# Designs tried in a protein design chat: miniprotein binders against q53ft3. Part 35

Target 1, 195 residues: q53ft3
Amino acid sequence: MFGCLVAGRLVQTAAQQVAEDKFVFDLPDYESINHVVVFMLGTIPFPEGMGGSVYFSYPDSNGMPVWQLLGFVTNGKPSAIFKISGLKSGEGSQHPFGAMNIVRTPSVAQIGISVELLDSMAQQTPVGNAAVSSVDSFTQFTQKMLDNFYNFASSFAVSQAQMTPSPSEMFIPANVVLKWYENFQRRLAQNPLFW

## First folded at step 5 (miniprotein)

Design mA1
Fold by ESMFold2-Fast, scan of step 5:
Structure mA1 (fold): chain B 195 residues (1-195), chain A 99 residues (1-99)
Amino acid sequence: as target 1 above (195 residues)
Amino acid sequence: SPIQEEFRELFQEALRLYEEGDKEEALRLFRKAAELFLKAGDPEYYEFAIKYAELAQRYAEEIGDPELLKEAYELMAKIYEAMGDEEKAEEYREKAEKL
């Protein structure tokens, strides 16, 4: 349902479902990550009145995972870019991942997505300066380019799967994802304002 | 593919116009690209037509112009009709009517 993109890394489109309404992406070597993009794949919308709260966690100075609210994705705003560099950990925000026993290593951060009622989401405050404003042309371009990339890759995978006798093979080949992702990264490196 | 290269050039031009603040012209180019894939009449290109029509829809939503959004929905309906997906074609026709 969701995808996660980090500059310099392969896009992730297979979140681990840890509860009926909770999904997680692992981010190894998180200290090198400045921005994370979270987006909906566009094939399955949220039920009416619902959206996704996006959380980030990494081990604090005591080695304990701390969850922080970054922002939201909804049917009306199906993608968002977050700046995670400079986030502080000590006490986490109020979050629905509570006492969940999510096994992880100390060097791995996580992006969590909790499917919640829009009314509940409106009462929550994301950590300061994590979300990039949707008024920002750079954010809008980045979201549109990511959508273009994923829709193209997804269409390719679906078309290939439909041409085979086995529909269970509906997945995007790693080399195709790598090629398109490298093209996207090359464009960003040459001109960050292009996207 | 030569046709894919032409659409890539149209997409890049649309991005340039968007950054210069001409979002309406950028949307027109995305719509043109989708129409060209549809006119090709090759089922292999219909998925590309859908992709670009979806971008036109997103741009129209961002601009907030109901007329542009209606045109994007009508284009989506034509592409799904060409693909033989009458259920999706009817869904988009209904969305266009509500605008």
Scores: ipSAE 0.000, ipTM 0.095, lowest interface PAE 15.4, mean pLDDT 66
Fold by OpenDDE base, second read of step 6:
Structure mA1 (fold): chain B 195 residues (1-195), chain A 99 residues (1-99)
Amino acid sequence: as target 1 above (195 residues)
Amino acid sequence: SPIQEEFRELFQEALRLYEEGDKEEALRLFRKAAELFLKAGDPEYYEFAIKYAELAQRYAEEIGDPELLKEAYELMAKIYEAMGDEEKAEEYREKAEKL
């Protein structure tokens, strides 16, 4: 149902189901992790009226797990990016994983997903700045990547009059790049998984 | 799908680049994105793939990076192969081999 992605690591597609409505990913060496992506695999949707509350756990100074609400995933928002690097000193929130004796090693953090009613999720407040609005961050990243590409490409833009004749070189009009950019943005906005 | 898996890999690299902020690595990401589009088999993406490869080539030439230049030539070869232009594909393969 869920996947977890950390930069430079293999994607995790097998969450540990710790309860009927609760799933956990282990994150070894969590201190080196800045961002985590949680996404739906697209195989099984949330039941109607339900979504996923995404939590992060790290050991406190006493070695006890502290759980913090990062944000949410839903059928309408099937992926989210979370910044976890700054959460080490945060206060724990009420979390649905507290009663679970999850075997934890000191160097391993956990991502927990709790399947909950959308109405209940709306009443919860994620920890500040953890939820990089997933759509916004992927879109922002993609946008930054696309902007960087466009800026790079545009830096090489020359008018036809400025072109040095190179019969062996193919030239792509800048408008084609822009059109592609706009189409890609539109497709991404409609479905982040359009590919 | 295989494309989805490759996208996940691209995304992992993208996340790394996002964290590190390296422009040179960004070009490599663009190369991989172009390759992904080629694999999708959509002719609309071929023009874009060519543009990425050309930009990578120009950038590699500008910074004097032979590895990146080789990758750009290899990508161009793949694009022309996918377009059915085997003559140009071979030309770029030869360029890549001479580096």
Scores: ipSAE 0.000, ipTM 0.149, lowest interface PAE 12.6, mean pLDDT 74

Design mA10
Fold by OpenDDE base, second read of step 6:
Structure mA10 (fold): chain B 195 residues (1-195), chain A 99 residues (1-99)
Amino acid sequence: as target 1 above (195 residues)
Amino acid sequence: SPIQEEFRELFQEAFRLYEEGDKEEALRLFRKAAELFLKAGDPEYYEFAIIYAELAQRYAEEIGDPELLKEAYELMAKIYEAMGDEEKAEEYREKAEKL
């Protein structure tokens, strides 16, 4: 349902589902991360009347996770860019992840997405300056990013006959990436507000 | 657009070089890509500039060359300055000065 992108890192498309309505991405070496992009994969929309509250967790001085609300993603706003580099000094807010024993490794932060009612989301206040750009700028960025990713991935596509054996590597068929991209574009075309 | 095409080529080549173990040349290409996006002067490309500058920074860290890291910090500062984020620009300037 969700993807997470950090500059210079592979796109994460496999969130850990920690609850029916909660998803988590691990961000190792989080201190070097300035921005995180969270986006919907376009495969599964939010249920009607629901969206995603996006949280960031970092360890406090005691090593306990502090969760902060970064912002939101919805079917109408399926992607967002968040600045996380300056959030270490912020106060923790009430968060939906507090009761969950999420295994945390030192130096690993987390992006949490909580599927919530849109009405409830409207009552929440994200931490200041976490949102980097206007919706329009973000949408354009996200589209360009996705296109770039697709083009990049496609440029490395080789036929089976051209493959060099690498037993230590896992391969994803190019057709899977293409199918994902086509599905995403189809949904975007069907809903102009999707991006 | 011409800039997008050049970016794509630079990105593809940089990753290829990185996979081949030529981290320094890969870093150079990422820096070049970031500078290209910055020079375009379009705020829409500044996010891309950040992405590539961060890649350059990471590779500089992996290489362990303080000069390369300094250059990466200076580039980040320049991008944030262009974006109007003076606080972040100053943060990276300070990082560069402390090396």
Scores: ipSAE 0.019, ipTM 0.225, lowest interface PAE 7.2, mean pLDDT 75
Fold by ESMFold2-Fast, scan of step 5:
Structure mA10 (fold): chain B 195 residues (1-195), chain A 99 residues (1-99)
Amino acid sequence: as target 1 above (195 residues)
Amino acid sequence: SPIQEEFRELFQEAFRLYEEGDKEEALRLFRKAAELFLKAGDPEYYEFAIIYAELAQRYAEEIGDPELLKEAYELMAKIYEAMGDEEKAEEYREKAEKL
């Protein structure tokens, strides 16, 4: 359902599902991370009226997770870029992951995504200045790249559903990200103004 | 492809340098990437060359260095010339000369 990108690292597209409505990505060596990108794969949209609250967790001095709300992703805004470098020494906020005893090593942080009602999300305030300015050229390029990927994956999912006799269960193929990357590179070469 | 893998690595390094605020080093990498794709001599890669040259131009403008900007304009002119776009090539040659 979701992808997670950190500059200089391999993109993660296989979130660990830890509850029916909760997904996590591990971020090892998190003190070297300044920005994290979270995006929807476009294969499975959120149900009507639902969206995803994005949380960042780092271990405190005792190895206990400290969760902070970064922002949101929705069907209408399927990707977001967050600056986390200023949050690593902060205090935790109220969060839906509190009942989950997920303790990681001191050098491993997590991105958590909680599927929630849009009305509930509208009442929440992200901590710090996690969201980055879209005026920035690299932020803008990354946003356009992710929008392009979402459109590609959504089209691919529709095509696969049309060919499947039983579409009640849909798998994102291991090669979808590779196919997107190859198609993105080819489209960039053919039409450099699309990004 | 090997060239696309090198592109990915250069993009990631430039993004990292941009995050650190080192626009001069990022510009240097973008200029080298554009030169690499231009040297490949394949029309498919000329469009990548344009993208990186445009990023180098933008950073030269932000830095405010006329010499870096002139070098970016000259590179843009060479890429458009290789693509057969003489109008754009002449436009960038004129911009470089006026610096």
Scores: ipSAE 0.000, ipTM 0.143, lowest interface PAE 11.8, mean pLDDT 68

Design mA11
Fold by ESMFold2-Fast, scan of step 5:
Structure mA11 (fold): chain B 195 residues (1-195), chain A 99 residues (1-99)
Amino acid sequence: as target 1 above (195 residues)
Amino acid sequence: SPIQEEFRELFQEALRLYEEGDKEEALRLFRKAAELFLKAGDRRYYEFAIKYAELAQRYAEEIGDPELLKEAYELMAKIYEAMGDEEKAEEYREKAEKL
């Protein structure tokens, strides 16, 4: 359903499902990460009236997760860019991942996606400074992001070709990635801050 | 990166041709992508060159065209030679000669 992209790293498209409505991506060595993109793959839409609340979690000094709301993705807004390097440490927000407080390794953070009612999401306020706001900064980030996408698509397509005896399966995820890239490029050209 | 931009164009065209069922043209673009990474002359890109040459080999095998397969083997030999792997380079040169 979802993808998570960090500039300079392979894109992740296999979220760990931890509940019927909750998905998590691990971000190892998160202190080197400035921006994270969360997006829908375009294959499975949210059910009517629902969307995804995007949370960021990092381990405190005891390895306990500190969750913060970054923003949202919906069928109408299927991708979002977040700046995480400026987030303050040690203070969490109200979050639906409370029952999933697991001690984590010190250098590993997580992106959490909670599938929620749109009405519920409208009442929540994301932490400040998480969304990328400046046009120049956004443009520089998107160039690096696109490079990362093509690196992933290349690696994935080759891996599938080598492992799969049937060619029909080789480019299914690569086609999804390319479709997202084209949609993102089109929307970015129309409005650099369409999110 | 200029190499990433050229790869981007090749990748998009290869996906389009694959969806249309034109496997022969898709194979030619995968071979061109491998050549592009080899031309870059950077050890980091040689792994991508090998991966795309292997993909071209798999498509040539599926199509059943011995000439396309020979071209894939020859490209593989050149990449391994550039990587300093003379044993693998010779192995693929022999495979190409047997076609």
Scores: ipSAE 0.000, ipTM 0.109, lowest interface PAE 16.7, mean pLDDT 67
Fold by OpenDDE base, second read of step 6:
Parts: sequence; C-alpha cells; structure tokens
Structure mA11 (fold): chain B 195 residues (1-195), chain A 99 residues (1-99)
Amino acid sequence: as target 1 above (195 residues)
Amino acid sequence: SPIQEEFRELFQEALRLYEEGDKEEALRLFRKAAELFLKAGDRRYYEFAIKYAELAQRYAEEIGDPELLKEAYELMAKIYEAMGDEEKAEEYREKAEKL
C-alpha cells in the first residue's frame, strides 16, 4: 500500500504492518537523511473518508523512541516529502504508535503510517517545517542546482591575460554564464515550470 | 464497484450521525461497513474491515453498551477467522463470551 524513498537508497515498498491500520518503515543511518518521501503504491487506495497520518520516530538520549507527526498522505495527495534532519531535538507528541513496543536499533529511525479518518487528521497539527511543499522543494532544489553550477563554472574563471593559448579548446566568457544564471533565476521566480 | 458505492453511502451516513452526536447509530453503520469489507472477500481489504470493527468496538466502549461491544468482538473474531489468524479469532471469541 505504501512506499518510502530516501535519496540515494533503494525504494522500500514492503512496510512492516505492526497493526491492522499501522505500517512502519525502518530508516537505517537516519542521521544522514535530510528528506523522506512517503507515497502510495497505487495498488490499494484509502477508503472513502480515510487517509494516512505520517509519523517519524528517532531514539532519544535514553534510547526511547520519540514519535512526531510529519504530515499526511491521502488519495488526493498520494505522496509527500518530509524534512527530518531538523527533528532530532523535539519532544514527542501524541502518537498512535506509543503503545507499540517496536524493537529499535540505536541508529535506525522509523517512518510510521497510521490509517485514520480524514476528519481526525484535520484536527492534528504536524510538527513545524517537516512538510515540504512540492513547489517549494522543487524551487529550492533548482536554486541549489543553479548555485552549484555557477560556483563550479566560476571556479575555472581566468582573466584573458592569464589564458594559455589552447586552439583545441573553446572558451566561454564568465559574463555569459552570469547572464544565463540571472535570466534563469528570473524565469524560475516567475514560473517554476517555465520550461 | 457496487460494494464501494454501498460502503461510501454507509460511511458518509455514519460520519453524519457521529457528527450529530448519535454514536449508537454511527456504531451500527461502522459495523455494517466492516461487514461489507469482509463480504468482499479480498484480503487487501481485511485491514479496513478490522479498522471499522475497531471503531465499532471503541464506540461501544465509549457509550458503555455491553451488547454492542459483544457484537463488535464477534465481528473481529469473524474477520480474523477469515484472515486465517485463528489465535486472534479465539481471543476475540473469548472476549465476547466474558461479556
């Protein structure tokens, strides 16, 4: 029913069902994880009026699991991106997994999905800054990519006086790269999907 | 599917009744919704049958009606039996008998 994706890792499509309405994914080496994608596989939709509350758990200083509500997935929103890198210091909120003695390894975090009524979900408040909007995440990624490219290209910049003649190579003025960067940023700001 | 449509109708009515404070009638409809999933015979929906049976149980406990609670336990037993979990089925049968 659910999948879990961490960048640079294999997709997880087999959640551990810990209860009839509760599913858990293990996240080894969670300290290196910035974002997690939770998504529906498309095999089984939520029943009418139901969705999934997505929780994150990490071990506290005592090794006890701390669960926090990240956000939601629904038939209308079958995937969500969550930032988990900043959640290490929070107190646990009310969570549906608290009564479950889930054996944990110290370096392993968990994503929990609880199938709940949409009305009940609407009354819950996710932890701040965990849910990343698709638009914002895309814009941030694109901006970081642009910055990375610009920085990389600029690192090779030399003055004309410093150039060694190389007839086999073509050179692009740094000003061209800068103009491209500025134009691209402007277009991105106007419409993230301008291409 | 016809089952999905019937479920939607039952569920929407149950929610309406719950919001109006008629938890007893809401319980009845949640039970019917669970039974509907059980009748569908698709293992993929057994988890939802259990979910709605649990809701029925919770509401029966909340209103303090032992007869409704018994019915909820019996429904859970039937679901687990259908799933092939005889241990849990027996557990819920015992719960129903103690009431």
Scores: ipSAE 0.005, ipTM 0.221, lowest interface PAE 11.2, mean pLDDT 77

Design mA12
Fold by ESMFold2-Fast, scan of step 5:
Structure mA12 (fold): chain B 195 residues (1-195), chain A 99 residues (1-99)
Amino acid sequence: as target 1 above (195 residues)
Amino acid sequence: SPIMLEFRELFQEALRLYEEGDKEEALRLFRKAAELFLKAGDPRYYEFAIKYAELAQRYAEEIGDPELLKEAYELMAKIYEAMGDEEKAEEYREKAEKL
């Protein structure tokens, strides 16, 4: 139902189900990750009145997982970008020599998705610095999506000479929208940076 | 919760059938999902019941089977009746009757 994308890594589309309503993606070597994209696959929506609360977990100084709420995904907002670099504070240098020659154990963080009632989600406050709704990043993604859609759809356009005489304008077959969606999902699964 | 466990099973199976293009079996699963949420008897789940009953209706329309469409309308009527929306319940009962 969900996908998780990190720049420079293979997209994950097979979340581990750990409870009836909880799904997890593993993030190995998470100290090298600045941003994570969580999105819904277009196949099946959330049930009406429900959404997904997105959490981030990393090991604390004692090796115990600490869960933090990053934000939400819903049928109306099926993707979100989160900045996690600020949330792994305390594993870097706090002294001029603190980061030099420090042996660090390889770390595995997790993205968790909890399917919850929208009323419950409305009462929760995400960590302030986690959600990356930078206007620039969102605008760039949206513009690239529109360009990709237009270019793909245009490749299937037919002239009036190929249609019945009655239409006066260019016509694009209805199934082109479905083909674009399928092509987008396939390319995203093969290369997260394709757009 | 037991209802979410059953939902997961129906959700995964519906996804598989939807991808394979088996609309009739997908319709049956959407109908079962709606019935599951309706039987829970909790107003918090009635919106879920409506959503999956609507998917069953849409698939029945695509298949063009009046019997499956009638069953979808009857389910919609039961859900709206449970929600206390008698106007909508009567509307769907009438739609089923006319098939």
Scores: ipSAE 0.000, ipTM 0.100, lowest interface PAE 21.1, mean pLDDT 67
Fold by OpenDDE base, second read of step 6:
Structure mA12 (fold): chain B 195 residues (1-195), chain A 99 residues (1-99)
Amino acid sequence: as target 1 above (195 residues)
Amino acid sequence: SPIMLEFRELFQEALRLYEEGDKEEALRLFRKAAELFLKAGDPRYYEFAIKYAELAQRYAEEIGDPELLKEAYELMAKIYEAMGDEEKAEEYREKAEKL
């Protein structure tokens, strides 16, 4: 039903079912993980009126599991990206996994998915900054990359009078770079995945 | 531009020297780079100028040189003024005046 993806690692498609409505993925070496993607495999949808609450657990200073609500996945939003790197010192919230004696090994965190009523999910508050909009993060990254390139390239701009003759070198007018930048921005705004 | 290329080269060399522990020579080159920056007035290089001023400040504090510290604060003020952040510019002017 669920998959879990960490960048640079193999995708996990086999969650441990710990209860009828609860699924768990193990994340070894969790300290090196910044983001986790949780997604539905598309094989089995949520029942009508239900979705998945996504939790992250890490051991506290006493070795006890601390669970935090990251966010949600639903039939309408079958995937989500979560930032977990900043959650190591957070306070635990009420979680549906607390009563379960899940065997934990040191240095292994867990992603828990609890199948719950959508109405109940709407009343829950995820930890701040855990949910990352994939579109927003991508757009921000792309914008920063574009700005960096444009700033770098334009720093070398000289007037024709300031140019040193270099017959072996090809030159691109600065206006061409600007036009490209503007066109790219327009296309990005229309469809972030246009490329 | 040629001036920005020179600035970049000086700045990179200064960073290298600073990392290698030759802070005095590094600061000399940073100062020279900052002069080029101020002459050019290119906003794209403000981050580099800030980096210089920060390094100069740290070094001045380390060696106990109030003149160098004042210079660093004054430069920081000029940078923030050029960036349009008058609040921070004034903050650094005040720091420079109190030395």
Scores: ipSAE 0.000, ipTM 0.129, lowest interface PAE 18.0, mean pLDDT 78

Design mA2
Fold by OpenDDE base, second read of step 6:
Structure mA2 (fold): chain B 195 residues (1-195), chain A 99 residues (1-99)
Amino acid sequence: as target 1 above (195 residues)
Amino acid sequence: SPIQEEFRELFQEALRLYEEGDKEEALRLFRKAAELFLKAGDPRYYEFAIKYAELAQRYAEEIGDPELLKEAYELMAKIYEAMGDEEKAEEYREKAEKL
């Protein structure tokens, strides 16, 4: 039903079902994780009027789990990106996983998904800044990436008069990079998911 | 799917009735929803069957109707039996018998 993705790691598609309505993914070496993607596999939708509340847990200094509500996934929003790096020092909130005897290791955090009524979910408040708006954040990231690349590339621009002979190197005119940048921006503006 | 559409209708009506204060009728519809998922025979839906059966149980407890609660326990037992969890099935059968 659910998948979990950490950048640079294999996708997890086998959640541990710890209760009838609760699923858990283990996140080893959680201290190195900045973002987690939680998504529906598309095999089984939520029932009408239900969604998933997504929680993050990490062990505190005493080895006790601290759970925080990250956000939600629904049939209408079947995937979400969460920033967890800033949550490691946060206070725990009420969570549906507290009574569960989940095997924990000190270096392993967990993503918990609780299947809940949408109305109940609407009354819950995720921790601040955990939910990354997928489209807006992606657009912002892409724009920053483009700007970074353009700035980087342009920093190496020299006039022909300033060129030093380097027969072993290939040179690309700066206008080619500019044209690429403009075209990419145009496409991005038309459809942020054009790629 | 046909089951999803039928469920959607049942669920929406149940929520409406619950909000209107007709908890008994809402309970009935949640039970029907659970039974629908169970009847589908697809193990992928058993978790949803359980979820709605639990809702039915909760509402039966709130109403304080032992017959409705018994029915909810019996439904849970049936679902767990279908899932192959005989231990939990028996637990709920015992709960139903003790009422």
Scores: ipSAE 0.000, ipTM 0.157, lowest interface PAE 14.1, mean pLDDT 78
Fold by ESMFold2-Fast, scan of step 5:
Structure mA2 (fold): chain B 195 residues (1-195), chain A 99 residues (1-99)
Amino acid sequence: as target 1 above (195 residues)
Amino acid sequence: SPIQEEFRELFQEALRLYEEGDKEEALRLFRKAAELFLKAGDPRYYEFAIKYAELAQRYAEEIGDPELLKEAYELMAKIYEAMGDEEKAEEYREKAEKL
């Protein structure tokens, strides 16, 4: 399971599965987005030897998707921050989403996650400026995103407490989200670039 | 689709078994997933069949069971044959025969 977070927006945890190993999050009004965080929900790890390649897609002037590789998430690096504001006029990367008929509106971009072998991921080259690598900016951005995520988790927990649990519905336990936040904050304090 | 629903269940079960450390059962599920994509007969699914057959191969190698590895190689050969890649299909058939 994956999540996708944009500053100032509700976290998305319900990716659209478009293939057995491919998941997509829609980013409406993407012209207003500077950064996006992709993360694993923490209870279910990737199988050994596998990880997720993270792609960004926007519609070109003909309405066709242009996919660019942003980076990766793995069991050892379960979250990553990407700057996307500079990528809307870039060239497409090599990507596994070729020929997928994904119908979307002109102002909606997508984050794609492809579950791949770690060896295959090591041979890929992300677009140069996508990953946030400045220590000062990265730390500030990360703390802001952690606060946003925690606020969402708190809201979700309150809302769920007011409902009758259904076995057929998929819910994220509040304690799992809290554990993720605490672990992420602890690791960030030890090394701001740990992810 | 029915295939996507069945695969979602297989993937969730494989991850649960991975947490328990049962590589043999996880391998079996990955092999079943690859077989489902191959059986679908739609070229759009062959890349997924390859990925899951590769994972089954890796787990068979880690387990060290020649029969499981042979089965993974035979599955790889069938998928490449369906894709029209005779060179790779023959490569994997030869790998299976050497076990």
Scores: ipSAE 0.000, ipTM 0.081, lowest interface PAE 22.6, mean pLDDT 66

Design mA3
Fold by ESMFold2-Fast, scan of step 5:
Structure mA3 (fold): chain B 195 residues (1-195), chain A 99 residues (1-99)
Amino acid sequence: as target 1 above (195 residues)
Amino acid sequence: SPIQEEFRELFQEALRLYEEGDKEEALRLFRKAAELFLKAGDPRYYEFAILYAELAQRYAEEIGDPELLKEAYELMAKIYEAMGDEEKAEEYREKAEKL
């Protein structure tokens, strides 16, 4: 029901469900990531009164996971953009011989999404500086892109429901997401002002 | 942050009022919390403003008060406008007008 986007990487739309209310995306080579985007696919809304708390996890110096709350996604705000560059553990860490010019070792971080009551979410405090300004160009462009996708996905879900009177469950296939992205890029190329 | 701490106090009071059955006053405090984050003018807090405005919307729907629901939609529109999301702001303005 969620998607995860990192600039310069392929979008992920297949979260691993680790509990009834918990979903995870893997972020390999996370030390090279500055921003991560989490968004709802638009086909399945949260139940009334519920939303999603978004967490970021990275290994500490001992390899133990450290989870940090980044923010939230809700039916009214189905996408969120987070800056994680300042939150990474081990950046600038030293091994026993000190800092060396060595080959970079890949590390894997995770984005976690926990479906929670809005009341519970409202009482939590995200880590400082994870949220980004909506007025900067990257955030504005990404938000417009996600809004366009959400509208497309919602329309797709409605159309599918109309064709299949009682679908038990609806998902957006990965190829449909790719086709939407290609269409969006094509339209943007034809009219750069359409966003 | 001082604003987040002020919000937690307002939210706890709102929850207390809601549990006592004074849902209308609880909704006003939730709306006040959303406005507090909006007025702070710091984009880092707009995510919270939206969350709390949505909570106000949900309670307005539960109460069945179209006037309070209209206020919640108008607040949501102001938050999106402050965030630079003009399409979402217009969407919520239209929702408010159709009530």
Scores: ipSAE 0.000, ipTM 0.248, lowest interface PAE 15.9, mean pLDDT 68
Fold by OpenDDE base, second read of step 6:
Structure mA3 (fold): chain B 195 residues (1-195), chain A 99 residues (1-99)
Amino acid sequence: as target 1 above (195 residues)
Amino acid sequence: SPIQEEFRELFQEALRLYEEGDKEEALRLFRKAAELFLKAGDPRYYEFAILYAELAQRYAEEIGDPELLKEAYELMAKIYEAMGDEEKAEEYREKAEKL
């Protein structure tokens, strides 16, 4: 349902589902991270009237997780860029992850996505300056992310003649990835927030 | 492959620069990446060249620099020419000329 991207790192598409309505990405070496992109994969939309509240967690001085609301993703705004570099010393807010025993290491931050009612989300106030809200920046980031993914996936493209037999592995034809990319690009052009 | 590694490095650096707010330098690296794929002469890489050239174009548009945008269009034209798509090549040449 969700993807997470940090510049210079591999895209994460496998969130840990910690609850029916809660997903978590681990961010190792979070101190070196300036921005995080959270996006919908486009496979499963939010239910009607719902969206995702995006939280960031880092360990406090006691090693306890501090969660802060970064912003939101919705079917209408399926991706967002968040600046997290300045949040490491902030105070925690009320968050939906507090009661959850999420296993974490001290050097690993987390991005949490909580699926919530849009009406409830509207009442929440993200931490200041976390959301890079320019549509243009978002579109650019999304495009970069798509490009990165496409490039990454395509870097593994081999002809049948070059394939090493690996019966235990499933292969996705490059054309499928390309079609996905093209469709995604088209949708992005039509609605930068389609995902 | 060596080209893939170089590409990865360029891309990572471009993303870093973009994240730091240096969009112009990021654009330069995307262009460089596209050119690298084009120069490789392998048709398999032309799609990547297009991808990075499109990124360059978008960034140029965002920056609002007509010279950078022109260069991006010219690069797209070269890629499509290399692919044998003369119609699209001409389309981008026309775009470049209109700037």
Scores: ipSAE 0.000, ipTM 0.166, lowest interface PAE 14.2, mean pLDDT 75

